# Ledger of designs, part 206: VH-VL binders against q9umr5

Target 1, 268 residues: q9umr5
Amino acid sequence: SYKPVIVVHGLFDSSYSFRHLLEYINETHPGTVVTVLDLFDGRESLRPLWEQVQGFREAVVPIMAKAPQGVHLICYSQGGLVCRALLSVMDDHNVDSFISLSSPQMGQYGDTDYLKWLFPTSMRSNLYRICYSPWGQEFSICNYWHDPHHDDLYLNASSFLALINGERDHPNATVWRKNFLRVGHLVLIGGPDDGVITPWQSSFFGFYDANETVLEMEEQLVYLRDSFGLKTLLARGAIVRCPMAGISHTAWHSNRTLYETCIEPWLS

## First folded at step 8 (VH-VL)

Design z6 (framework fv_nofazinlimab)
Fold by ESMFold2-Fast, scan of step 8:
Structure z6 (fold): chain C 268 residues (1-268), chain A 123 residues (1-123), chain B 112 residues (1-112)
Amino acid sequence: as target 1 above (268 residues)
Amino acid sequence: QVQLVQSGAEVKKPGSSVKVSCKASGGTFSDYAISWVRQAPGQGLEYLGYIIPIFGTPNYNEKFKGRVTITADKSTSTAYMELSSLRSEDTAVYYCARTQYDILTGYSDFDYWGQGTMVTVSS
Amino acid sequence: DVVMTQSPLSLPVTLGQPASISCRSSQSLVYSHGNTFLNWFQQRPGQSPRRLIYKVSNRDSGVPDRFSGSGSGTDFTLKISRVEAEDVGVYYCMQGTHWPYTFGQGTKLEIK
């Protein structure tokens, strides 16, 4: 039978967003046990990412224990960062495919229509002033805010992303790398028409330099130093890149062609 | 110059709610956090919670979670603290205070305080 | 919650003499990269608190240099080198490292 699938939602999201994804999985892999985690829904998704990681960890432990052949993770948007941390902090995870749906893996730096609608006075040029304070780090969006014009502040203040990416020292870094490297496949999905994740290449570990020129994963210090295992995974053939144009941020989990092309092949 | 101006004194009955305002002037409202602190007569300072107006999301001290609600109205540069299910022990002066996070010029935690609002809970 | 303990609770001082207030935290207040968020506030009778010191030892603009802060980890001190009449009031330490932020119980400084 098929390995169970665990789904982790994104910012201002809930399990209801994944109803189409569940239908697709049921059609192509009937009998698959799919668990969409109903934790940190809606505005609770703004809680600190380490708090969310702890809660999701408690929820996934019994699911993984019941599936000795392994599980798959499908993690959407901000949820992809939660899953990154889960794979690092869990000494005993048995994840085969980690499928990252348009997640800001190198961080976020963008004024989007969605964010302007929710936070009309929030501008990308001034968020660093709040995000890189101890107060700001109590909000999930600030945990992965990566201002390329204030990279030293990001490295000094980021309590989550800089640590999990190995851009900042942490005493557990070696163990986190070892744990992450147990993953079977890292499936990266994203595209230029997302409209929220900025730069969209963040979903593929690319990011802005100080001039806002995007440098791809292989040019990142994180990759070059193999800080948490990206270079090792790529050499092993375990990284899958699946970019797709024409898909907006809220449509990654409800597009059939995207599912068939980028997700279905990795749900053994 | 930066100034935080609070609403006037309130006398409330047990079981009711009170909503105190804090209007900011002389600075960019969205560039700082507003905290709420109370002081019972003859007692020390007790932290209730804060809001970062640019995000609109508050954080509360667990002791008051479920009774305190902190909000901000960016259009009027005003923060609010509402405390429900009032008891006699909630009688206190309630202060708002700001933290300005301009990390280029320095971290400025609780650099300006409002004048305080006396809330008396009695029957 | 981090408990902040001040000593003494009352501090009668003769004009011109030095004064010292101790503040102890139940946990280390060191944050990322060695930053320590320990603040000192002064509250004069009938007035709002006023910040004197932030991040252990940094004086606010307009605060006289006779006020100084020192300490590390869990033990902190506020010193006044020469007490003046205007220094009468209650002094509070406050930690901003661990949520929720907490204050010491206060030290009342009075002139003899």
Scores: ipSAE 0.017, ipTM 0.526, lowest interface PAE 7.1, mean pLDDT 87

Design z60 (framework fv_nofazinlimab)
Fold by ESMFold2-Fast, scan of step 8:
Structure z60 (fold): chain C 268 residues (1-268), chain A 123 residues (1-123), chain B 112 residues (1-112)
Amino acid sequence: as target 1 above (268 residues)
Amino acid sequence: QVQLVQSGAEVKKPGSSVKVSCKASGGTFSDYAISWVRQAPGQGLEYLGYIIPIFGTANYNEKFKGRVTITADKSTSTAYMELSSLRSEDTAVYYCARTQYDILTGFSDFDYWGQGTMVTVSS
Amino acid sequence: DVVMTQSPLSLPVTLGQPASISCRSSQSLVYSHGNTFLNWFQQRPGQSPRRLIYKVSNRDSGVPDRFSGSGSGTDFTLKISRVEAEDVGVYYCMQGTHWPYTFGQGTKLEIK
């Protein structure tokens, strides 16, 4: 039999968004137990990411306990960051494949329709003023806002992303790294036509420098210092990169070719 | 100028719920957060929670989670605080207050306060 | 939760004399970009609280210059250079750096 699959959705999303993904899994791996976690749906997806991590942790513990051979995670958009933190805070997780669908792993620095709806008069250059306040850090979208022109504020104010990336010190950093390294495979998926994740290379641990030039994962201090284990995972052969053009942000979980190319091979 | 106007005094029985309103005028309702603070007779200030109207999302002091609900109606520029399962210890003046959340240009907590709403819980 | 401790809790003062109120936090209140979210409020009998000072030392518009705030990290002070009759009331410090936001116990200022 196949290992169970746990699905974590993204910002302003719900379990219904994954109906096509479930069809694909059922076709290629019949009998797979797929659990799409129906927590923090819609506006509740704006709650602080540490709160979401706690709620999702409580939901995944019994699933993992019933699957001694391991489980797979498929985590979409913001959900990929929730899964990053789950793998770090759980000292007993048994995740084989962690499949990240277009998640802003190094953060977000771009104007999206959702951000303009929430902050109609704010441009990406001004959002740091709200996001790096104590009030802003009570909202998930600000927990991974990474303004490359105010990296000092990001490092001091980010209550979530800078901590799980090991970009700022935390008492639990060594334990979080050890826990994350238990993962079997880190499968990174994303592409240039996403239209929401900015820069799109954030899905592959690339990000802007202070001049807005994208530096890839291997040039990041996070990687070079091996802060949470990326360099170790890459050396182990455990990182899979699967970029695909022509896919918009809301289509990663409903494209058959993407599924067959990037997801299906990792669902043992 | 900026003004927060609260609903009138309430007398409630133990076990019931109360919903207090706070109507904002002057300034843009969506540009700031509304917090709720209470004060029992002769005692100090106790923080209950806040709402940022632009998100429609609230956060609560753990001491009141499960009993307090804070909401906002942007069309009427009004925030609401509802407290359920009332006890005599909930007898207090309830205040709404405004926070600007801009870190560089004027971030400041509780720059304007409502007049307060007396909630009395008695049998 | 961050505990805010004020001293003294009762402060009888003579008109025209200076008054000083201390506020200590159990954790540093310094936030990003050097901001420290420490506020001082005045509550006159039967009235809503009124903010006097925000971010440690900034006076609100309309607040007399006899009021001043100072401090850093965990230790903060509100000073009134010359107490006037209208200054009677309870003074509260409040931190907005750490969730949940917390107030000191209050200092009751009375004319002797």
Scores: ipSAE 0.013, ipTM 0.513, lowest interface PAE 7.8, mean pLDDT 88

Design z61 (framework fv_nofazinlimab)
Fold by ESMFold2-Fast, scan of step 8:
Structure z61 (fold): chain C 268 residues (1-268), chain A 123 residues (1-123), chain B 112 residues (1-112)
Amino acid sequence: as target 1 above (268 residues)
Amino acid sequence: QVQLVQSGAEVKKPGSSVKVSCKASGGTFSDYAISWVRQAPGQGLEYLGYIIPIFGTANYNEKFKGRVTITADKSTSTAYMELSSLRSEDTAVYYCARTQYDILTGYYDFDYWGQGTMVTVSS
Amino acid sequence: DVVMTQSPLSLPVTLGQPASISCRSSQSLVYSHGNTFLNWFQQRPGQSPRRLIYKVSNRDSGVPDRFSGSGSGTDFTLKISRVEAEDVGVYYCMQGTHWPYTFGQGTKLEIK
């Protein structure tokens, strides 16, 4: 029988966005129990990520308890960061495949139209003034805002991303690393035509340096220091990279070719 | 059922200001953005701006910047549009409309509209 | 600003016959994420506008299935398969892809 699949949605999203994904899973792995979590839907997705992690944790515990052989996570966009934190804070998770669909794993730094709509007078160069305040950190988007020109402020003010990446010290860092390393496979999916995640390589733990040159995962300090286990996972053969061109941000969960190539092989 | 109820008609003199209210009921006010659109008699629709109450942020069509201010009071679930330095050309029906937002895609929907407020600018 | 051009501006139709309204944008309305934010609104005499169609072809709840939207890029169409008396009014296309949001000039549908 197939392991249960738990789906975590993204910003301003809901379970409805995954209807095609569920059809694909039913076709290739009939009988799979798929649970799409209806928590923090729509505007509630703006709540602080630690609040979302707590709520999703409460929802996944009984599902994991009923599946001693393990579960799979499929986590889309912002939801991929929620799942990263879940894997770190849960001492007893039994996740086999963690499938990250175009999630800003090293953060976001881009002048997308959605930011202009929410913060009309802000350019990406100015958003740090809002995001790195205590008020700004009460909003999910600011929890993973990573301004490469204000790295000192990011390290000091980020209440979420800098902590889960081990970029800032935390009393629980050693336990979070141990828990994260329990994952069977880390499947990273993303691509250059996404149009939202900036830089798109953030989905693969790449990110801008101070000159806005993208450095890949293996050049990142968090990887080199093995801060939360990326280097250990890669050495274990547990990291899968599946980039695909031609897919826009809202299409990752509804593209059949993407599903067959990057997701289906990891749903044992 | 969601309902947007606007304040009553106003007659103003040139050079004065008008402040139109839009009270939301039947839904959570902070879940939505509120847009303002106007229509001069016998003319088409013109977008003025919006406010996102949860962030306290507003944006304005450049044609009206400096004259229009959109605010929201979350405690009374009411949005306001204030237009200053009124001219005869500002005579129009002013509408508020509810907008659900998608921060990643920029999508919105204008699913509920107020009844409109006639603002007449005359001597 | 993006200019929205509707054709025709005046549309007299016979009851029960089909009607079609065209809308052209001065720039592509495809957002970077692949969505196209083209809406259609109906305004009956003396009433507030009502959205009929969003994202080119999606019908709002309560909107009769005789209304349909189609198109891509810069060219869009609203079709009414069988015009009824209650359909009298002005129809507007609107783009939400580029700031500021802009409307077409409107098409007045009248029964002849």
Scores: ipSAE 0.015, ipTM 0.545, lowest interface PAE 6.6, mean pLDDT 88

Design z62 (framework fv_nofazinlimab)
Fold by ESMFold2-Fast, scan of step 8:
Structure z62 (fold): chain C 268 residues (1-268), chain A 123 residues (1-123), chain B 112 residues (1-112)
Amino acid sequence: as target 1 above (268 residues)
Amino acid sequence: QVQLVQSGAEVKKPGSSVKVSCKASGGTFSDYAISWVRQAPGQGLEYLGYIIPIFGTANYNEKFKGRVTITADKSTSTAYMELSSLRSEDTAVYYCARTQYDILTGYPDFDYWGQGTMVTVSS
Amino acid sequence: DVVMTQSPLSLPVTLGQPASISCRSSQSLVYSHGNTFLNWFQQRPGQSPRRLIYKVSNRDSGVPDRFSGSGSGTDFTLKISRVEAEDVGVYYCMQGTHWPYTFGQGTKLEIK
């Protein structure tokens, strides 16, 4: 009856974080087979995103093969970027709803407690020196570090986000766009009180310009050029935007109102 | 100066649960991960899991998943480790330890340890 | 899980003499960029563990220079150049390269 749901976690995270989400799904869609992928847990979530994409791909293939009617993805935080790449590299994915829970889809540029915890002596303005090196690109966080004051370095050095967003050319870009466009619905969730994802509008494909003014999705070059299909999806009516205030980064997967408003409608 | 102070010794029956606390003082509690390690009498050290209070995220050694829950209360700068369905082999000293990741190398820093809490499981 | 094997498990040593403890891992502990996350801890009787060495060979602040670590890949050694009375205790190696983090069985250093 209900399509299977595959859950992909975030940075320093594991399957345990989704216990409330699983309860909500069981209550509203009883009988749904939910698989929370227990790969790249904890510190292993720091491994390069392309490595994580390969591992998660291996795990999702048999699940998709068993569900000819399709599957849904719920991808949290950094996991939303993994799912973005999965949808692009898989020629045969059968994903109906891709639900992105507060994921930095245009990148991260934040001087938050999060940054201070990970880089105690570094300011956000200086992380480009580390992240845009070949060494830095071996860490997942640096794969989506997007310094709006060094966009030239981001475009040249990002081994992941700039490529998957079509901001830099890649031989597979046309195939990646074709594959991504096979998704039934792109459900974007995020909000101003997240406190980690900076700017929070990154969860909706908005991002800072060089003056740190946020430009929304429709003003981004990747949208205007339709680099990976956002404009086509929006025209098709396949993009759902569900912003919600009052939710901190670690609460997206455990808030009942959020689930009922933004997730539940897309789990057919 | 950072100090980790743990709750006192516990004696529990098989099948019950125990909740051990670890209170951090000196420095910002949310700046660090808190790890839990146990040591059975006369035995070596075994890693249970950690919590990163700033993210609200916890991760567990697969051996203990389903039985262990690690939580944090930022208002009291206290981390908790709860172990359920206790068996005699869970008799051990439970330690909390402060860890901070060096993001450049991906390496956790185990720099401060609590004094330990003896948990005895007996009938 | 990565298995950490220490030898010897019991190490009686005469005051002023050198001591050596070996640690072997079931998998390579080399992480990205050649970093190796192998730590050594000391646990004195009735006390919590204290980190002595991190990343194979780096001494923590306040650790005497008579302690040294060496090794690569899967084979590591902790050496004490001249054992002092205060060194009595159990020594553990620990790997932080692979999840979950694992410890060796411990080596009990005693004065004979």
Scores: ipSAE 0.014, ipTM 0.480, lowest interface PAE 7.5, mean pLDDT 88

Design z63 (framework fv_nofazinlimab)
Fold by ESMFold2-Fast, scan of step 8:
Structure z63 (fold): chain C 268 residues (1-268), chain A 123 residues (1-123), chain B 112 residues (1-112)
Amino acid sequence: as target 1 above (268 residues)
Amino acid sequence: QVQLVQSGAEVKKPGSSVKVSCKASGGTFSDYAISWVRQAPGQGLEYLGYIIPIFGTANYNEKFKGRVTITADKSTSTAYMELSSLRSEDTAVYYCARTQYDILTGYSYFDYWGQGTMVTVSS
Amino acid sequence: DVVMTQSPLSLPVTLGQPASISCRSSQSLVYSHGNTFLNWFQQRPGQSPRRLIYKVSNRDSGVPDRFSGSGSGTDFTLKISRVEAEDVGVYYCMQGTHWPYTFGQGTKLEIK
């Protein structure tokens, strides 16, 4: 039978957003047990990412324990960063496919409606003043704010992303890397018409340099240093890249063609 | 030297609102967060919320959300806490306190406090 | 909300003797980057609170060496090596790790 699927939602989201995804999985892989985690919904998605990681960890442990053959993760937007940390902190996870659905894996640097709602007078050029303060780090979206013009501030102040990407030292870095490398497949999904994730290549571990020129994953120091295992995974043939144009940020989990092309093949 | 100076005592009727000021001197006002903490007579300390003047952002303890508003005026180096729909249980000394931060080194909570403002809510 | 529990709540102490106050949190105060935001405040009768200790063990400038803080995770201690008359007051622990920030009930230190 098919491995169970665990779904982790994104910013200002809830389990209800995945109704279409569940429908698609049921059609192509009937009998799959799909659990959409109903934690940190709506406004609670703004809680610090390490707090969310702890809560989601408690929820996934019994699911993984009941599935010795392994599980798959589908993690949407901000949820992809939660899943990155889960795979690093859990020394006993049995995840086969980690499907990252338009997640800002190298961070976010762009003006969006989410940021305007939270910080209505801020622009991307000055949001570093808020996000890299201690109070900013109390908001999940600031945990992955990555201003390419203030890398020193990002490296020092980021309480989450800089640590899980191995851009700043952490006592657990070696263990986190070993744990992450247990994953069977890292499936990266995203596209140029997302409209929220900026740069969209962040979903593929690409990001802006100081001139706002996008450098792809293989040009990133985290890849070159193999800080958490990307280079090892790529060499193993375990990284899948599935870019698709024409999909807006809120449509990744409800587009049938996207599902059939990028998700379905990885739900053994 | 940093000093926080608060406005004087107030007596209010139930259902009214009160606005307490906290004027900062010494150091750059905009480099700090200003928090508000209250203490009912003979009781402990209870946190209300904060404002970061440089960013214009405020955050509130859920217990007071909808009744408390914290603002700042950079030109006068003054933070304000306004509490509406006053009840007798809101009788307390209200303190402002500064949190110093440095983006590179982190933060330091409540390093200086105002002298307190007694707010009495009575019929 | 994180509950901060102090013990004892009343601490009579002889002048010149040591005093110790415990503070326990309902959740770990360790943040993801290793910082622990546990602070100690002193409130003398009729005065505003004054911070003595920040980040568990760091003493504020002007705070006498006789005050020290220690602890980790959920269990913290404030120690006064030699109590002086001016130390009379209420002592509060406070956590800044979890929103909303919360204080202990306070420990009243009195000379006996």
Scores: ipSAE 0.012, ipTM 0.427, lowest interface PAE 9.0, mean pLDDT 88

Design z64 (framework fv_nofazinlimab)
Fold by ESMFold2-Fast, scan of step 8:
Structure z64 (fold): chain C 268 residues (1-268), chain A 123 residues (1-123), chain B 112 residues (1-112)
Amino acid sequence: as target 1 above (268 residues)
Amino acid sequence: QVQLVQSGAEVKKPGSSVKVSCKASGGTFSDYAISWVRQAPGQGLEYLGYIIPIFGTANYNEKFKGRVTITADKSTSTAYMELSSLRSEDTAVYYCARTQYDILTGYSNFDYWGQGTMVTVSS
Amino acid sequence: DVVMTQSPLSLPVTLGQPASISCRSSQSLVYSHGNTFLNWFQQRPGQSPRRLIYKVSNRDSGVPDRFSGSGSGTDFTLKISRVEAEDVGVYYCMQGTHWPYTFGQGTKLEIK
């Protein structure tokens, strides 16, 4: 039988967005128990990411407890960051495949309609003034805002991303790394036509340097220092990279070819 | 019922440092940010900085950067504000105040305040 | 830094009469699709500040109905419909939209 699948949605999203994904899974892996978590839907997705991690953790514990053979996570957009923290804070998770659908794993630095809606007078070069305040850090979007021109402020003010990436010290860093390393497979999905995640290579742990040149995962200090286990996972053969062109941000969970190529092989 | 209780009055010499405590009770210490605000005698309110205890994240008003340090001890539910290189113009009542996370709006500024701690800097 | 300017600075009022305090910001306080983080605080003699109003017009629990807040953008007003003896104190507006957070200079309400 197939391992249960837990789905975590993204910013301003809900379980309804995954209708097609559930159909695909039912077709290829009939009998799979799929739970799409209806927590932090719509505007509630703006809550601080640590608050979301706590809520999702409470929902995920009983599902994992009922599946001694393990579970799979499919985490979309912002949800991929929730799942990253979840895997780090849970001493007893039994996740086999963590499938990250176009998530800004190294952060976001780009003006999107979502940011314009929330901060209409701000442009990407000015968002650091809002996001790196205590008020800003109470919005999920600001928890992963990563301005490459103000790295000192990002390191000092980021209450979430800098900590889970090991870019700033935390008392729990060693335990978080140990927990994250228990994952069976880290499946990274994203592409150049996403249109929201900026840079799109953030979905593969790549990101801008101070000159806005994208450096890939293996050139990041996070990887080189093995801060939370990326280098160890890659050496173990546990990281899967599945880039695909032609897919917009809201279509990752409803594209059949994407599903068959990047997701289906990892749903044992 | 949330309470913020601060340490007692301090008298300090110029050039020294002072550390004021703010103990929280009646709520989960990790669910909010603690800010520090000061008020010189007969003057208005001036913001120093904040700490978010759950994350250990602190940020400071640029005016005080380099001589103010805000820390928190989650085991005792206590936040601290330390101000170094004290000058006579630092004479003020120092308040702690909390900002609670509101799930739809992101925060609720300064809904509860401590009783204040008088810091006098004189030679 | 955003400058918050209050007027008047001194407000003598007769018991039972209305009082009004204005607050102006040097920049718009509108963010988050219409949310405006403008707060009003009351400080009675010898006491800590107490929040009366948050997000322009929302009254805190336990704050009497005679207090009301209004305004938009850069211009804000706190009104007391019928001043009582216990209302004596200094009133501050405060913005939480832009870093660093800033306060108005205060308005001292006195009974004449």
Scores: ipSAE 0.005, ipTM 0.416, lowest interface PAE 13.1, mean pLDDT 87

Design z65 (framework fv_nofazinlimab)
Fold by ESMFold2-Fast, scan of step 8:
Structure z65 (fold): chain C 268 residues (1-268), chain A 123 residues (1-123), chain B 112 residues (1-112)
Amino acid sequence: as target 1 above (268 residues)
Amino acid sequence: QVQLVQSGAEVKKPGSSVKVSCKASGGTFSDYAISWVRQAPGQGLEYLGYIIPIFGTANYNEKFKGRVTITADKSTSTAYMELSSLRSEDTAVYYCARTQYDILTGYSRFDYWGQGTMVTVSS
Amino acid sequence: DVVMTQSPLSLPVTLGQPASISCRSSQSLVYSHGNTFLNWFQQRPGQSPRRLIYKVSNRDSGVPDRFSGSGSGTDFTLKISRVEAEDVGVYYCMQGTHWPYTFGQGTKLEIK
């Protein structure tokens, strides 16, 4: 009997995106109950991330309650940030493996073709003017916009990422850390050919400094302060890093080699 | 369910401006992009630009930059395309089309089109 | 701008027979995240365009199975397995990968 798997999608995503992932799981772990949550589908994925966290929380509670052996989370792109917050706000989660598929864990800062679609006249250097306003923080993409040249604005204005990463103080921080630390495994997946997540090392808690030099997780203040438990999880042997080249952003959930190497081993 | 209804035909003189409206009904106007495409009589399709009402952002084909302006009024669920300094070669049917975001999924559906507005530029 | 070239420009077909339209782009249509934004549109006489295919090979809702798209990189094909009378019209390929978005010159499908 395998633990149930809960899948949380990304920005403008649909359940159809996970059809190959479901096929792979069925082949290697037949009988696994996989639930792809279709909340905040399509354009609703632009809703503030805290609103999405509340909705997904309500959906996962009954699934976790009837699986005393535990559940696994597979969270794609923006969905990985939703899952980060779920693990912190839920006093009673029983998540074994949290598998993060190319999620901007330290935020996003980059000119990509997809950002040009949404903000065609805005360069990455100017997006902070929109995102760090109260209006901008009503959109999920701005909740994890992390401009390394305006870090003070990010710290003060980010209503989601700066709080969940413990980069700004919050009265619930101690409880959120305690809850997050109940996770069995944190499996981080990403790669240099993603083409959307910028820097790609954000999927592994690396990020730009003020000179746009990427600093890895162990050099980040959130790790050094152990703000939400990364240092503790790493010491426990609970963090798995699985980088893979040659995979574009929309292919993480449909590449068989990626699945066999990075996902399958963690679906007990 | 969802319909895009455009304003009526216009006859304009060279050098003037025209403003075509596209009113959306059904669905949620702010969740979609509205694209503008034109077609000269007996010719092919040419993309002018789009607007994303939720962000107030618009982008224009360089060929029309400086002459075309696309706006949206969220309170009336209406998008507008204004083309200035009209020339005879601007004579065309102008279409609005609702498009979904094509960022990650490729769901650029152009799923609903307006009926088209004939703009004739003649002296 | 990306130039989209269709062939043939005129396609007379007999009812019930297959039809095929080719579309070639002047540069690769693979987007930065790996998707290929190649669309096919149908315009019946006197009507607004209707999209049939998106991302090379995916049929839009309500589009009959007889329509299929294929291709990669710069070379794409729209196939109609059995032409029906209602298929008369002009077919356009369109790329959404590179700004500005561009259309092919159109292929006029006519019944013999």
Scores: ipSAE 0.044, ipTM 0.580, lowest interface PAE 6.1, mean pLDDT 88

